# Designs tried in a protein design chat: VH-VL binders against Chaperone protein TorD (torD). Part 4

Target 1, 216 residues: Chaperone protein TorD (torD), of Ferrimonas balearica (e1svr5)
Amino acid sequence: MDEQEIREEVALAERRATLYWWFASMLCRELDSDQLNTLCSESGRVLLDALAEEPSLAPGCQKLRRALAGVQVLATPQLELAADYATAFLGDHLGSAPPYASVYVEPGGMMFQHPHQQMVQWLQQWQLAVSFDGNEPADHFAIMLDLMGNLVLKGVDSPEAQSAQSALLAEMLPPMRRWVTQCQRQPGFYAALAELLLAFVSLDQTLIEGEFSLAQ

## First folded at step 25 (VH-VL)

Design u3 (from t1 with heavy chain T30D)
Fold by ESMFold2, last read:
Structure u3 (fold): chain C 216 residues (1-216), chain A 119 residues (1-119), chain B 112 residues (1-112)
Amino acid sequence: as target 1 above (216 residues)
Amino acid sequence: QVQLVQSGAEVKKPGSSVKVSCKASGYTFDDYDIHWVRQAPGQGLEWMGIISPYSGRKYYNQRFKGRVTITADESTSTAYMELSSLRSEDTAVYYCARDYGRGPHFDYWGQGTLVTVSS
Amino acid sequence: DIVMTQTPLSLSVTPGQPASISCRSSQSLLYRDGKTYLHWYLQKPGQSPQLLIYKVSNRFSGVPDRFSGSGSGTDFTLKISRVEAEDVGVYYCMQATHYPFTFGQGTKLEIK
């Protein structure tokens, strides 16, 4: 591959990885005040505008903007988002949507089984540190997204990392589709974020598989 | 309203197989797992296995040593349990049960299917 | 396999009086996620089993307040604060922490 094609491939991989890591950061725990301020700032608006240029992402971007506007008019926006996070993701009942693949694809929703074990193997294979304590299941979607960002960058020079992207998407998308559906039971910022995330990952899967031409 | 409707009673000869159906209604079939549990006359309950229709993953009670096959058909919202190489001790009522999720527990049960294995 | 032992195996209770059923497992039912997958079912005469209590102490929807569950580790209890005629049947504990899932032998509750 010539030098210009390598630079273009690296730039694309960097943009993809940045988005995977951005979603991971938005999902791994409730937003703190700094993250909320950044998202509500000009830089956050520019990011959402850029994402919305892709037609399949525009609906999710609009829903996220509406949710942000609704939160910003409240007396304590960050505390309201923290409450929304807890309502959406923390709980032991069908009204919540815990962001772990096992909940949606492992028989009985049992943690620490195949989806977790597969992620542990991949994190070890790619020499990535676990950012959570040892009691956190590794199949949290934020961890899966973080791994995907790393595989995207490594895939520029590694056929193995390219193949691993497809394998990770095959493990991540089926449970994520069910997760996003359940998130809609608790409308708000995190339900909108989950919808946008699914649209992004689905689009990226299409690009990796070559099913549709992405406009250049 | 959630319902699990099972196929009717069967009388079988030793060495044959039986396939019991469990038709689900009142919910999205792929959203919940299905278990099979049996109860011999005058006896307690025995778990046989689980299938997750969405993922196709399944686990069996190894006591049955490969004689049990559990399947699911989303297009008909129906789960099946097939027990092969029938013995007289397999005479029981066979139940399907829906898994609530978030740690397996059975929130809705079928009406049961009596399978009698003749001597 | 995890052995689940229920005590007593039968129980005769005057209406309005409390009842208590013990369930003991051969191994801890505490799972790695910090939860305990111990459940209680009631099988009324001629009916399929029905869920009463899940994860030790959570009442299933529509189950009367007179039913409660407690316990941890290997020792669990189902209590009925005021037995009514409709409570007759066989009560089973079940563990779902370890494959294969296993049930206790059952406790038959009847009215004196």
Scores: ipSAE 0.498, ipTM 0.795, lowest interface PAE 2.6, mean pLDDT 90
Fold by OpenDDE, fold request of step 27:
Structure u3 (fold): chain C 216 residues (1-216), chain A 119 residues (1-119), chain B 112 residues (1-112)
Amino acid sequence: as target 1 above (216 residues)
Amino acid sequence: QVQLVQSGAEVKKPGSSVKVSCKASGYTFDDYDIHWVRQAPGQGLEWMGIISPYSGRKYYNQRFKGRVTITADESTSTAYMELSSLRSEDTAVYYCARDYGRGPHFDYWGQGTLVTVSS
Amino acid sequence: DIVMTQTPLSLSVTPGQPASISCRSSQSLLYRDGKTYLHWYLQKPGQSPQLLIYKVSNRFSGVPDRFSGSGSGTDFTLKISRVEAEDVGVYYCMQATHYPFTFGQGTKLEIK
């Protein structure tokens, strides 16, 4: 591989990782005022415009733009969005959508099941356990996305990390699909975000699977 | 309306196997887990296992020592429970039940299937 | 396995009078998510079991307000404020906090 090819590979990895972490940062907790302002700023618009250049992501980007526009006209956007976060992800009602993989793929729908245990093992394996305090299940989608971002960067020069990406996606996507459906029961910013996330992760999986297959 | 309809009564010999079906209707089959519970004559309820039709993942009561196999067919919206190496003690009414949500509680039950094991 | 112990195993109640059934678990039913997965079922004569109370104190849809559940940790109670003829059957508590799920022995309720 020549220097130019290496640069392109690194740049692609950085782009992918940045997106994973971007989604993770919006799901790990309620957005504060600064985060919301950044999202609605020129930099936020540029990001969404760039994503919308991908045909499979364009619909999700448009939906998210509309949702953001709806939030901005509110008297207290940050507080309203925080309430939406709480209702969608922390609520205990039929319409809630707790962002934990175990809930959607494990029999019984209980938290702290096999996906949680798997994530604990992976986080330890990749020396990322220090970022997990144990207060919440390790299969929180934000944690899974964070791990993915790290694996993407490590995967530039690690076949093991590339394989780990495929394994993580295989564990994350099935529960995420059901989670997104549940999120759609509460229309708004987070439903739109979840839909865009699913589209992105799905797209990324096709790329990873193709690249990984070629590497074998 | 939600409904679980089970297969008819079975009479089996010791050592044989029985497969009970549970056809679901009135809801999206993959959205809810299915449990199997049995009840010996004049006795209480015993949980046998659970399946997630969506993921295909299952848990079994280890008391059955691997004799229980639970499956689900999305195309027919039907869950199955197979019990092998039948014994007289396996004589019971077998129920399928739908899991309503997180923290498994059963909102809909099948009508039950009597399985009699006798020589 | 978690052992569920119900008391009494049988009771005869005059219509209109209250009834109370106790359910004790061999270990705490409090799960890591902060919830307690203890449920109550009623099996009427010749019928399949039906859900009455879920997660200790929540009445299932269609269940009369005569039924109430309470408790925490290892001690739980089902109460019927005014027993009616239609309440005849066997009541079961069930824990779903840990695999395998387990039921109490059942409490047979009869009308005097």
Scores: ipSAE 0.867, ipTM 0.927, lowest interface PAE 0.5, mean pLDDT 94
Fold by ESMFold2, last read:
Structure u3 (fold): chain C 216 residues (1-216), chain A 119 residues (1-119), chain B 112 residues (1-112)
Amino acid sequence: as target 1 above (216 residues)
Amino acid sequence: QVQLVQSGAEVKKPGSSVKVSCKASGYTFDDYDIHWVRQAPGQGLEWMGIISPYSGRKYYNQRFKGRVTITADESTSTAYMELSSLRSEDTAVYYCARDYGRGPHFDYWGQGTLVTVSS
Amino acid sequence: DIVMTQTPLSLSVTPGQPASISCRSSQSLLYRDGKTYLHWYLQKPGQSPQLLIYKVSNRFSGVPDRFSGSGSGTDFTLKISRVEAEDVGVYYCMQATHYPFTFGQGTKLEIK
């Protein structure tokens, strides 16, 4: 392809990777005050407005904006979100929705089995270091999203990295669908974030498979 | 109101196969895993295997050496266990049990299905 | 396979008195996630088993607080602080840390 097409391909890959990493950062732990302030700032508004231009993402963006507005009128917005994160994701009971693929696809929800082992193999194959306490499962959705961002950038120069994107999405989307459904039992910021994330990843899957032509 | 209702008792000849069904109701079938456990007369419990209906992933107790096949039909909310090459030692009550989740443990059990293997 | 050994295999208790059942595993049941997947079930006469205690010490919903579980590593205990008539049956420990999952031999509890 010519130089203009290469530049556009690289720019698209950079935007896709930035979004995967943004979702990873939003999910890997509870939002701190700096992240919440940034999300409520002009830069956060611009990001959500841009995402909402895509019709399949607009409902999630609207729900996320509504949840942000609701939390900002509370006495301690960051503490309320931290409590909601813990209730939604950290509980050891059926009402919680822990953000690990194993919970939703591995028999018994057993950690460190196939979904984890597959992620360890991919992280090693792509020579990515993941800072964790040595016994953290690698199949946390935030880790899967971080890997996806790396594969998106590598895919510009590597047919193998392009194929790996499809393989990772095939492992990530089935458990993510169950996770997002369970998140909706507790409406609020993290349920909206999860819905938006699933819509984004689903849209990106269709773009990878060549489902879209931006013709006018 | 969670219920696991199993198929009725069966009498089988050695060398044949049996397929026991377990129909689930009162919950979303795909959200929970199903185990199979058997109990020979007057004896303890023996775990046979697990299936996750949503993913189709399964594990078997290798003691059965491939004689056990566990399947699930989400459209009918029914799990199945098939045991082939039956021996007299396979005479037992066969239970299905629902996995509570978050580390396998069984919160609801079927009523049991007696399978008798005799000539 | 992990061998689960229960002691005693039979227990006869006067109503209102305590009971204690021991369960020992041939290997540690501490899983890599820091949790221990040791569970207790009761099979009442003529019934299917029912869950009492999961992950060592957590009472299942509807289980009276006179039932308690404890232990770590390879040694676990189920206690009944005051035995009642409806507690009769066979008690099983089960491990789900290692495939295949295995049960203890059972402990039959009877009322004197």
Scores: ipSAE 0.474, ipTM 0.785, lowest interface PAE 2.7, mean pLDDT 89
Fold by OpenDDE, last read:
Structure u3 (fold): chain C 216 residues (1-216), chain A 119 residues (1-119), chain B 112 residues (1-112)
Amino acid sequence: as target 1 above (216 residues)
Amino acid sequence: QVQLVQSGAEVKKPGSSVKVSCKASGYTFDDYDIHWVRQAPGQGLEWMGIISPYSGRKYYNQRFKGRVTITADESTSTAYMELSSLRSEDTAVYYCARDYGRGPHFDYWGQGTLVTVSS
Amino acid sequence: DIVMTQTPLSLSVTPGQPASISCRSSQSLLYRDGKTYLHWYLQKPGQSPQLLIYKVSNRFSGVPDRFSGSGSGTDFTLKISRVEAEDVGVYYCMQATHYPFTFGQGTKLEIK
């Protein structure tokens, strides 16, 4: 691989990682005023515009834009969004959508199951410090996305990290699909965000698989 | 309405195997886990295992020492429980039950299948 | 395995009178998610078990308000405020906090 190809690969990895971290930052806790302002700023607009250039992401971006517009017209956007976060992700009712992989793929729907254990192992293996509440399962989607971002960057120079990306996606996508369906029961910003996230991760999986296919 | 319909009674010889079916209807099969529970004559209930039709993941009661195999067929909305190396002590009514989710509790049960193991 | 112990094992009650069944677990049923997965089932004569109470105190749909559940940790109780003829059967507590899931011995309720 020549110098130019390396630069392009690094740039792509940085872009991918940035997006994973962007999604992670929006799911790890309720958005504060600064985060919401940034999301609605020119910077946020540019980001969504860039994502929308990808046909598979365009619908999700449009939906998120509409959701954001709906939030901004509220009297207290940040507080309303925080309430939505709590209802969607912290609630204990049938309509809630706890963002933990175990809930959606493990028999019984219990938290702290195999996906959690797997994440604990992966986080240890890749020496990624968890900056989240220690009382939360490690298979919180925000943590999984954070790990993915780190693996993407490491994957530039590590075939092992590339393989780890595939393994993580295999663990993350099945529960995420059901999670997104559950999120859609409560239309709004977070439902839109979840849909866009799924589209992005699905696209990313296709790209990763394509690279592996060419190498095999 | 939600309904679980199980296969008919079975009479088996010791050492053989039995496969009981549980056909689900009235709901989306893949959205709910299925449990298997048995009850020996005049005895209490014993949990055997669980399957998630969506993920295909399973958990078994280790007391059965690998003799239990639980499967699910999404195309027919049917769950199966196979018990091998049958013993006289395996004589029981076998139930399938739906897990409502968000913490295992059985909201709907099949009618039960009597399996008799005798020489 | 978690041992579930019910008391009494049999109960004869006059219609209209209250009934109480205790269920004790050999270890705490509080799960790390903060919830307690203790459930109650009723098996009427010649029928499959049916759900009465889930997660200690929640009545399943269609279950009369005569039934109530309470407890925490290792001690749980099912109460029937006014026993009716249709309440005859065997009651089971079940823990689903730890694998394998386990049931109590059952409590047979009869009418005097």
Scores: ipSAE 0.875, ipTM 0.931, lowest interface PAE 0.5, mean pLDDT 94

Design u3 (from t1 with heavy chain T30D)
Fold by OpenDDE, fold request of step 27:
Structure u3 (fold): chain C 216 residues (1-216), chain A 119 residues (1-119), chain B 112 residues (1-112)
Amino acid sequence: as target 1 above (216 residues)
Amino acid sequence: QVQLVQSGAEVKKPGSSVKVSCKASGYTFDDYDIHWVRQAPGQGLEWMGIISPYSGRKYYNQRFKGRVTITADESTSTAYMELSSLRSEDTAVYYCARDYGRGPHFDYWGQGTLVTVSS
Amino acid sequence: DIVMTQTPLSLSVTPGQPASISCRSSQSLLYRDGKTYLHWYLQKPGQSPQLLIYKVSNRFSGVPDRFSGSGSGTDFTLKISRVEAEDVGVYYCMQATHYPFTFGQGTKLEIK
C-alpha cells in the first residue's frame, strides 16, 4: 500500500469512528443544552447533510432533521427531549425501549445476559474497560458503539481489530433491529436517531465486508 | 387471539425419543420467547427450557443432562421440544408457554401434551 | 438451583374468607436490574396453569383485585381477600431471576 492509500484508509477510519462516537454520545445519556444546540447549529446541519449524501442514510437523515425542527419550536426543548429520553430508554412500561442488547436477543429478555458478558470480555481484551463503570450493563448500545469506534481506529494497522469489528457488528445488529422497532412506538427525535443509527451500522457492515466504501 | 396448540398424546417405550410441537397463532411468532414446562402425574411444575425464535438462542435446565432439544420454525410458527432416552419418570404432561418478555413470565399456555413412557 | 418452598401445601377455605400462601426462596430473587422476578400461577382442575401475579405484585390482565402479591428478597406472599369457588386449584410460585427457573411445590386450595 502506497502512502496515499494509507492516508485515505486512515481518513476513512477516522470518519467512521467519529460517527460511531457521535451516535454513542447521543444515547449514553440525556442530551444537555450544549449538545442540543450543536445538533441544531450549522455544524449539525453540515453533519447531517454529509450523511445524507449516502442514499441509504438519506431517509433517516430527513426524519431526524424533521424531528429536530419539531423540537426547536418547543418552549423548553432540552427538557422535552430529556423527558422523551427517560420515557423511551429508562421507562419500565411496555412501550419503553431500553437500549441493551440482551433485552432483544436473549431468551427471557432480561438485562445482563450473554451480550453483556461478551462485551465485558471484549472491553477487557481491548483494554477499554475504563469505558465501562459497571453501573450499567456493558451491552448498552452506547458502550457497544464506543467500542466499535475504537476498533475502527485500531483496525487501520491491526487485522485482529478488523476481525473484532465484524464480531461486534454480528452482536450489535440483531438486537439493534428489534430495538429500533421498539423505539418507533414513541415517535420523535430518538426514534429518528435510532433509525438513522441502524442504517449507518448496516451500511458500515457492508464496508467491513468489502462490499461498500463509505467516502464522506 | 393468542393461541398455543400442542400435538397429541404420545405413548413411548423406554430408551426412545419424543418430539412435541407447539403451534403459535394470533401474534408475531418471532416477537416472543417460548418455554417448555412439564408436570408429572399428581406432581408440581418443572421448567425444561426456553428458546428465542428471533435469535435462535436457548437455555436448558441442566437437570435433563442434555436430553432436551428445543427448536423453533418461523415458517410454520411452531416450537418443538424433543426429549431423548426416555424413562418411566419422564411420564408427564408437557406444556409450551409464551414469555411475555421483560423478565420471564408465562402469559399464555398450550393445552398440554401427555407423554406416557412404559414398557 | 434455587429452591422454592411454599406453605401451606394445602388449605381449605370457607367461601368469602381470606386465604394466604407463603413462598420462600433459598436465595434472594432481587436481580441486577433492581427487579424481582417472582410470579404466581394458578392451575385449576383439569386445566393448564394460568398467570395470576407477575413480578411480586402485578396482577395479570383479567385477574380479580381479590388477588394480591407482596414480598421482597426471599419471602413472598399471595393473598386472596375473599375466596370464591372459582379459586379452587393449585397455586405455584415461580422464580425467574436465575436459571434454571424453579417452582414451589404448589398449594392446593379447596372449598369447605
Scores: ipSAE 0.866, ipTM 0.928, lowest interface PAE 0.6, mean pLDDT 94
Fold by OpenDDE, fold request of step 27:
Structure u3 (fold): chain C 216 residues (1-216), chain A 119 residues (1-119), chain B 112 residues (1-112)
Amino acid sequence: as target 1 above (216 residues)
Amino acid sequence: QVQLVQSGAEVKKPGSSVKVSCKASGYTFDDYDIHWVRQAPGQGLEWMGIISPYSGRKYYNQRFKGRVTITADESTSTAYMELSSLRSEDTAVYYCARDYGRGPHFDYWGQGTLVTVSS
Amino acid sequence: DIVMTQTPLSLSVTPGQPASISCRSSQSLLYRDGKTYLHWYLQKPGQSPQLLIYKVSNRFSGVPDRFSGSGSGTDFTLKISRVEAEDVGVYYCMQATHYPFTFGQGTKLEIK
């Protein structure tokens, strides 16, 4: 590879990793004021517009944009969004969508299944600290996405990290699809976010498979 | 006693910016949101935006097309409203108001700041 | 944006007589928390607005019981049982259920 090709590869990796971390930051906990303000700012709009240039992401971006607009017009948008987060991801009712891969391995799935065990191993292998408190299951989708972002950057110079990306996607995507379906039972910002996430991860998988067209 | 004291009147040229201050006293500044409302001469009231001093959360009336910037300084218990790219129709009395409780109703208002935009 | 429509825009009242102001919203002001964020303000001549009624029917501290608010959904009313000279000014309804918060046009109350 020439110097220009290397720079382009690094730039692509940085873009991919940034998006993984962006999604991770949206899912790891309720949005704080800074996150919400940033999301609703010009920079947030620019980000979504840029993503929407990718045809496979455009529908998800539009849905997220609409959902976000719905949040912004509320009298207490941050509190309402926090309530939505709790209802969607922290609830214990039938309609809840706990963001843990193990839950969606099989119908009526339980916590701390193979995805959790696998994540513990991968996090140790790649010497990555969990950005969550030590009590959070390792197969929380935000943690998986965080790991993916790190692997993307490491993958620039590591075939092992490239292989790990494929393995992580194989572990993450099937339960994520089911999770997204569950999220859709509660329409709103987080359902829209989950759908866009799935679209992005699916798109990113095409890169690993040799076909990718993510706009910078 | 709760008080909101605003900065003095301003005279500005079109295209310039103005920054109005609102100093709060008589209560814990971080516990209540601050809103900005303006009133053109002989006209009604127009909501401009809100800031939560503690969290920094803020939202604007999009009719201002990004010309409004609201900030808060906890150390001085002061909220600020900056309006850029001033035009003649921005001539108005600008008010800050405290949002009491969880419900957004304005229980205390500043005395108002007249901003005149003229060539 | 939610459009707030007040009627009448002006009224002249003899002291001691009642007054009534209507405020209609272009859509329901019922919030998801079950509350309705419709408020009434009075702006006396040369002064800042002051809160009269909050959340449809609650009198703010210090507001005389001559003032009362009622309504639901999209239709709201401010009533003054016995108008006094000190009640002169412009009355505004305001919705705070949806951003951006919006005010009615104002109702100017004068004494005959």
Scores: ipSAE 0.000, ipTM 0.495, lowest interface PAE 15.2, mean pLDDT 91
Fold by OpenDDE, last read:
Structure u3 (fold): chain C 216 residues (1-216), chain A 119 residues (1-119), chain B 112 residues (1-112)
Amino acid sequence: as target 1 above (216 residues)
Amino acid sequence: QVQLVQSGAEVKKPGSSVKVSCKASGYTFDDYDIHWVRQAPGQGLEWMGIISPYSGRKYYNQRFKGRVTITADESTSTAYMELSSLRSEDTAVYYCARDYGRGPHFDYWGQGTLVTVSS
Amino acid sequence: DIVMTQTPLSLSVTPGQPASISCRSSQSLLYRDGKTYLHWYLQKPGQSPQLLIYKVSNRFSGVPDRFSGSGSGTDFTLKISRVEAEDVGVYYCMQATHYPFTFGQGTKLEIK
């Protein structure tokens, strides 16, 4: 690869990682006022506009735009969104969508199953977990996305990290698909976010597989 | 309405295998896990295993020492339980049951399939 | 395997009177997610088991309010406030917190 090609690869990796972390940051906890303001700011709009240039992401971006517009007209948008977060991800009702991979792919729908164990191993392997108390599932989608972001950056110079990306996606996508369906039971910002996330991760998988295959 | 319809009674020789089917209807097959539970005559219930039709993942009761094979066919919305190396003590009514989710509890049961193992 | 112990194993009750069945597990059924996966089933004569209570105290759809479940850790109870003729059968507790899932011996409820 020439210098220009390397620069482009690095730039792409940085963009991908940034998006993974962007999604992770919105799923790990309820949004605070600053985060919501940022999403609704010009920078947030520009980001969505850029993503919407990708045909496979355009529908999700449009849906998210509509959802954000709906949030902005509320009297207390941050609080309402926080309530939506709690209902969607923290609720213990039939319509809730807990963001843990185990829930959607493991028999019985139990938390802390194989995907959690796998994530614990991967986090240790890649030295991204300095301490794990075992109280929270490691297969929370935010954690998985965070790991992916890190692997994307490491993958620029590491075939092992590239392989790890593929493995992580293989663990992430099947449960995420069902999770998104579950999220759609509660229309709104988080449903839209989940849909866009799935579209992005799906798109990224095709890119990773293509690049990785060419490298072999 | 949700319904699980199992295959008919079986009479088997020791050492042979039996495969019981469980046809699901009234719901999306892949959205719910299927359990298998058996009950020997006059005895209690014994959990055999579970399968997630969506992921294909499954867990077995290790007490069966690998004799149990659970499968699912989405195209026919049917779950199967095969028990090999049959013994007389395997004589029982075998049930399939749907897992309601969020903590494995069985909200719907098949009618049961009697499997008799005798020489 | 987790051993589930029910008491009593048989119960004869006059219609309209209350009934209580105990279920004890050999270890705590509290799962890491903070939930307890202890369920109750009723198997009426000649029928398949049917769900009564899930996760300790939640009545399944269609289950009369005379049925109630309680407990925590290793000790659980199913109560019937007013036993009716249709309540005849064998009651099973089941733990689904750990594989393999295990049932109690069953409690046979009869009407006097």
Scores: ipSAE 0.866, ipTM 0.928, lowest interface PAE 0.6, mean pLDDT 94
Fold by ESMFold2, last read:
Structure u3 (fold): chain C 216 residues (1-216), chain A 119 residues (1-119), chain B 112 residues (1-112)
Amino acid sequence: as target 1 above (216 residues)
Amino acid sequence: QVQLVQSGAEVKKPGSSVKVSCKASGYTFDDYDIHWVRQAPGQGLEWMGIISPYSGRKYYNQRFKGRVTITADESTSTAYMELSSLRSEDTAVYYCARDYGRGPHFDYWGQGTLVTVSS
Amino acid sequence: DIVMTQTPLSLSVTPGQPASISCRSSQSLLYRDGKTYLHWYLQKPGQSPQLLIYKVSNRFSGVPDRFSGSGSGTDFTLKISRVEAEDVGVYYCMQATHYPFTFGQGTKLEIK
């Protein structure tokens, strides 16, 4: 393989992994003040501008900026985002959208069943420690995104890790589509983040499958 | 507005099969799971199984293993339950019920379908 | 299979008086996620069952405030603070913590 092509493959994998981990960090708990300040800073603006260069990601980026602007004019922006997180994700009712795959694909929405057990097996296979409490259901989307970031990076020199990316996406995308749809019932920062996340993961699946290859 | 409408009553001979339909309306069919529950005359309720139309995942009560098949047709928003090798003890009202989806509990039920098994 | 035992099996109540129905499971219904999947249904004469209480104590939408649920582990109770004529029917508890899901045998409530 051409040395330039290898360098481009590594660079792409590093950018992909960084984005998966960024989304995981945004989703694993309420944003703290440091994360909010960083997102509202020049570096946050540059990140969102770069993401918006992709047409499929631009709508989510704009919604996220709009939500941030709306929160920043309030007396306690971080507390408003924490309330948004709780309203969106921490309920046990139809108005909430808990960020666990099992809620959307396991019969009865039961935790600790197949989606969780599959994730436990994958985390063990790839020798990854869960960054959350080990008693957290492993099918939390943030954990799935963290695993994906690791597989993306390992996939540069591991055909097994590259194949695992497709397997994880097949498990993650169907429940994520339902999750994102339900998030839109509560417009705000986390609904915008979820929309952007789905657009990113969907785009990444397309790139992995080579769907945009039209000819030689 | 949520409604589950089941097919009509049936009279069956022992050893035959019955297929009961459950047509859903007033909600997005793929968003909720469907259970089947039966009630023999003068008796209590008995859970038969569950299907998740979106994922295609299923679980059956082992009591019915080998005789019950639960399916869903997303294009018609209809779930089906087929019970084979019918016995007189299978005479019951068969219900479909929608799962709320945050821990299994049945928020809406079909009107019930009486299946009578007699020679 | 988890056996669900209801007491009493039959209850005759004067309108306006309270009623209490007990449900006991053969094993704990506490699930690994810290929740208890114990539900109550009412089947009115000639009707399909309808949900009253889910996860021990949560009233389903449209269920009157006079219905309440409580309990933990293996012992659960449904209470009706003031019985009305429309409450007539058979009450079932159901567990969904362990497959297969199982129901109690039912408690028939009648007006005196």
Scores: ipSAE 0.502, ipTM 0.790, lowest interface PAE 2.5, mean pLDDT 90

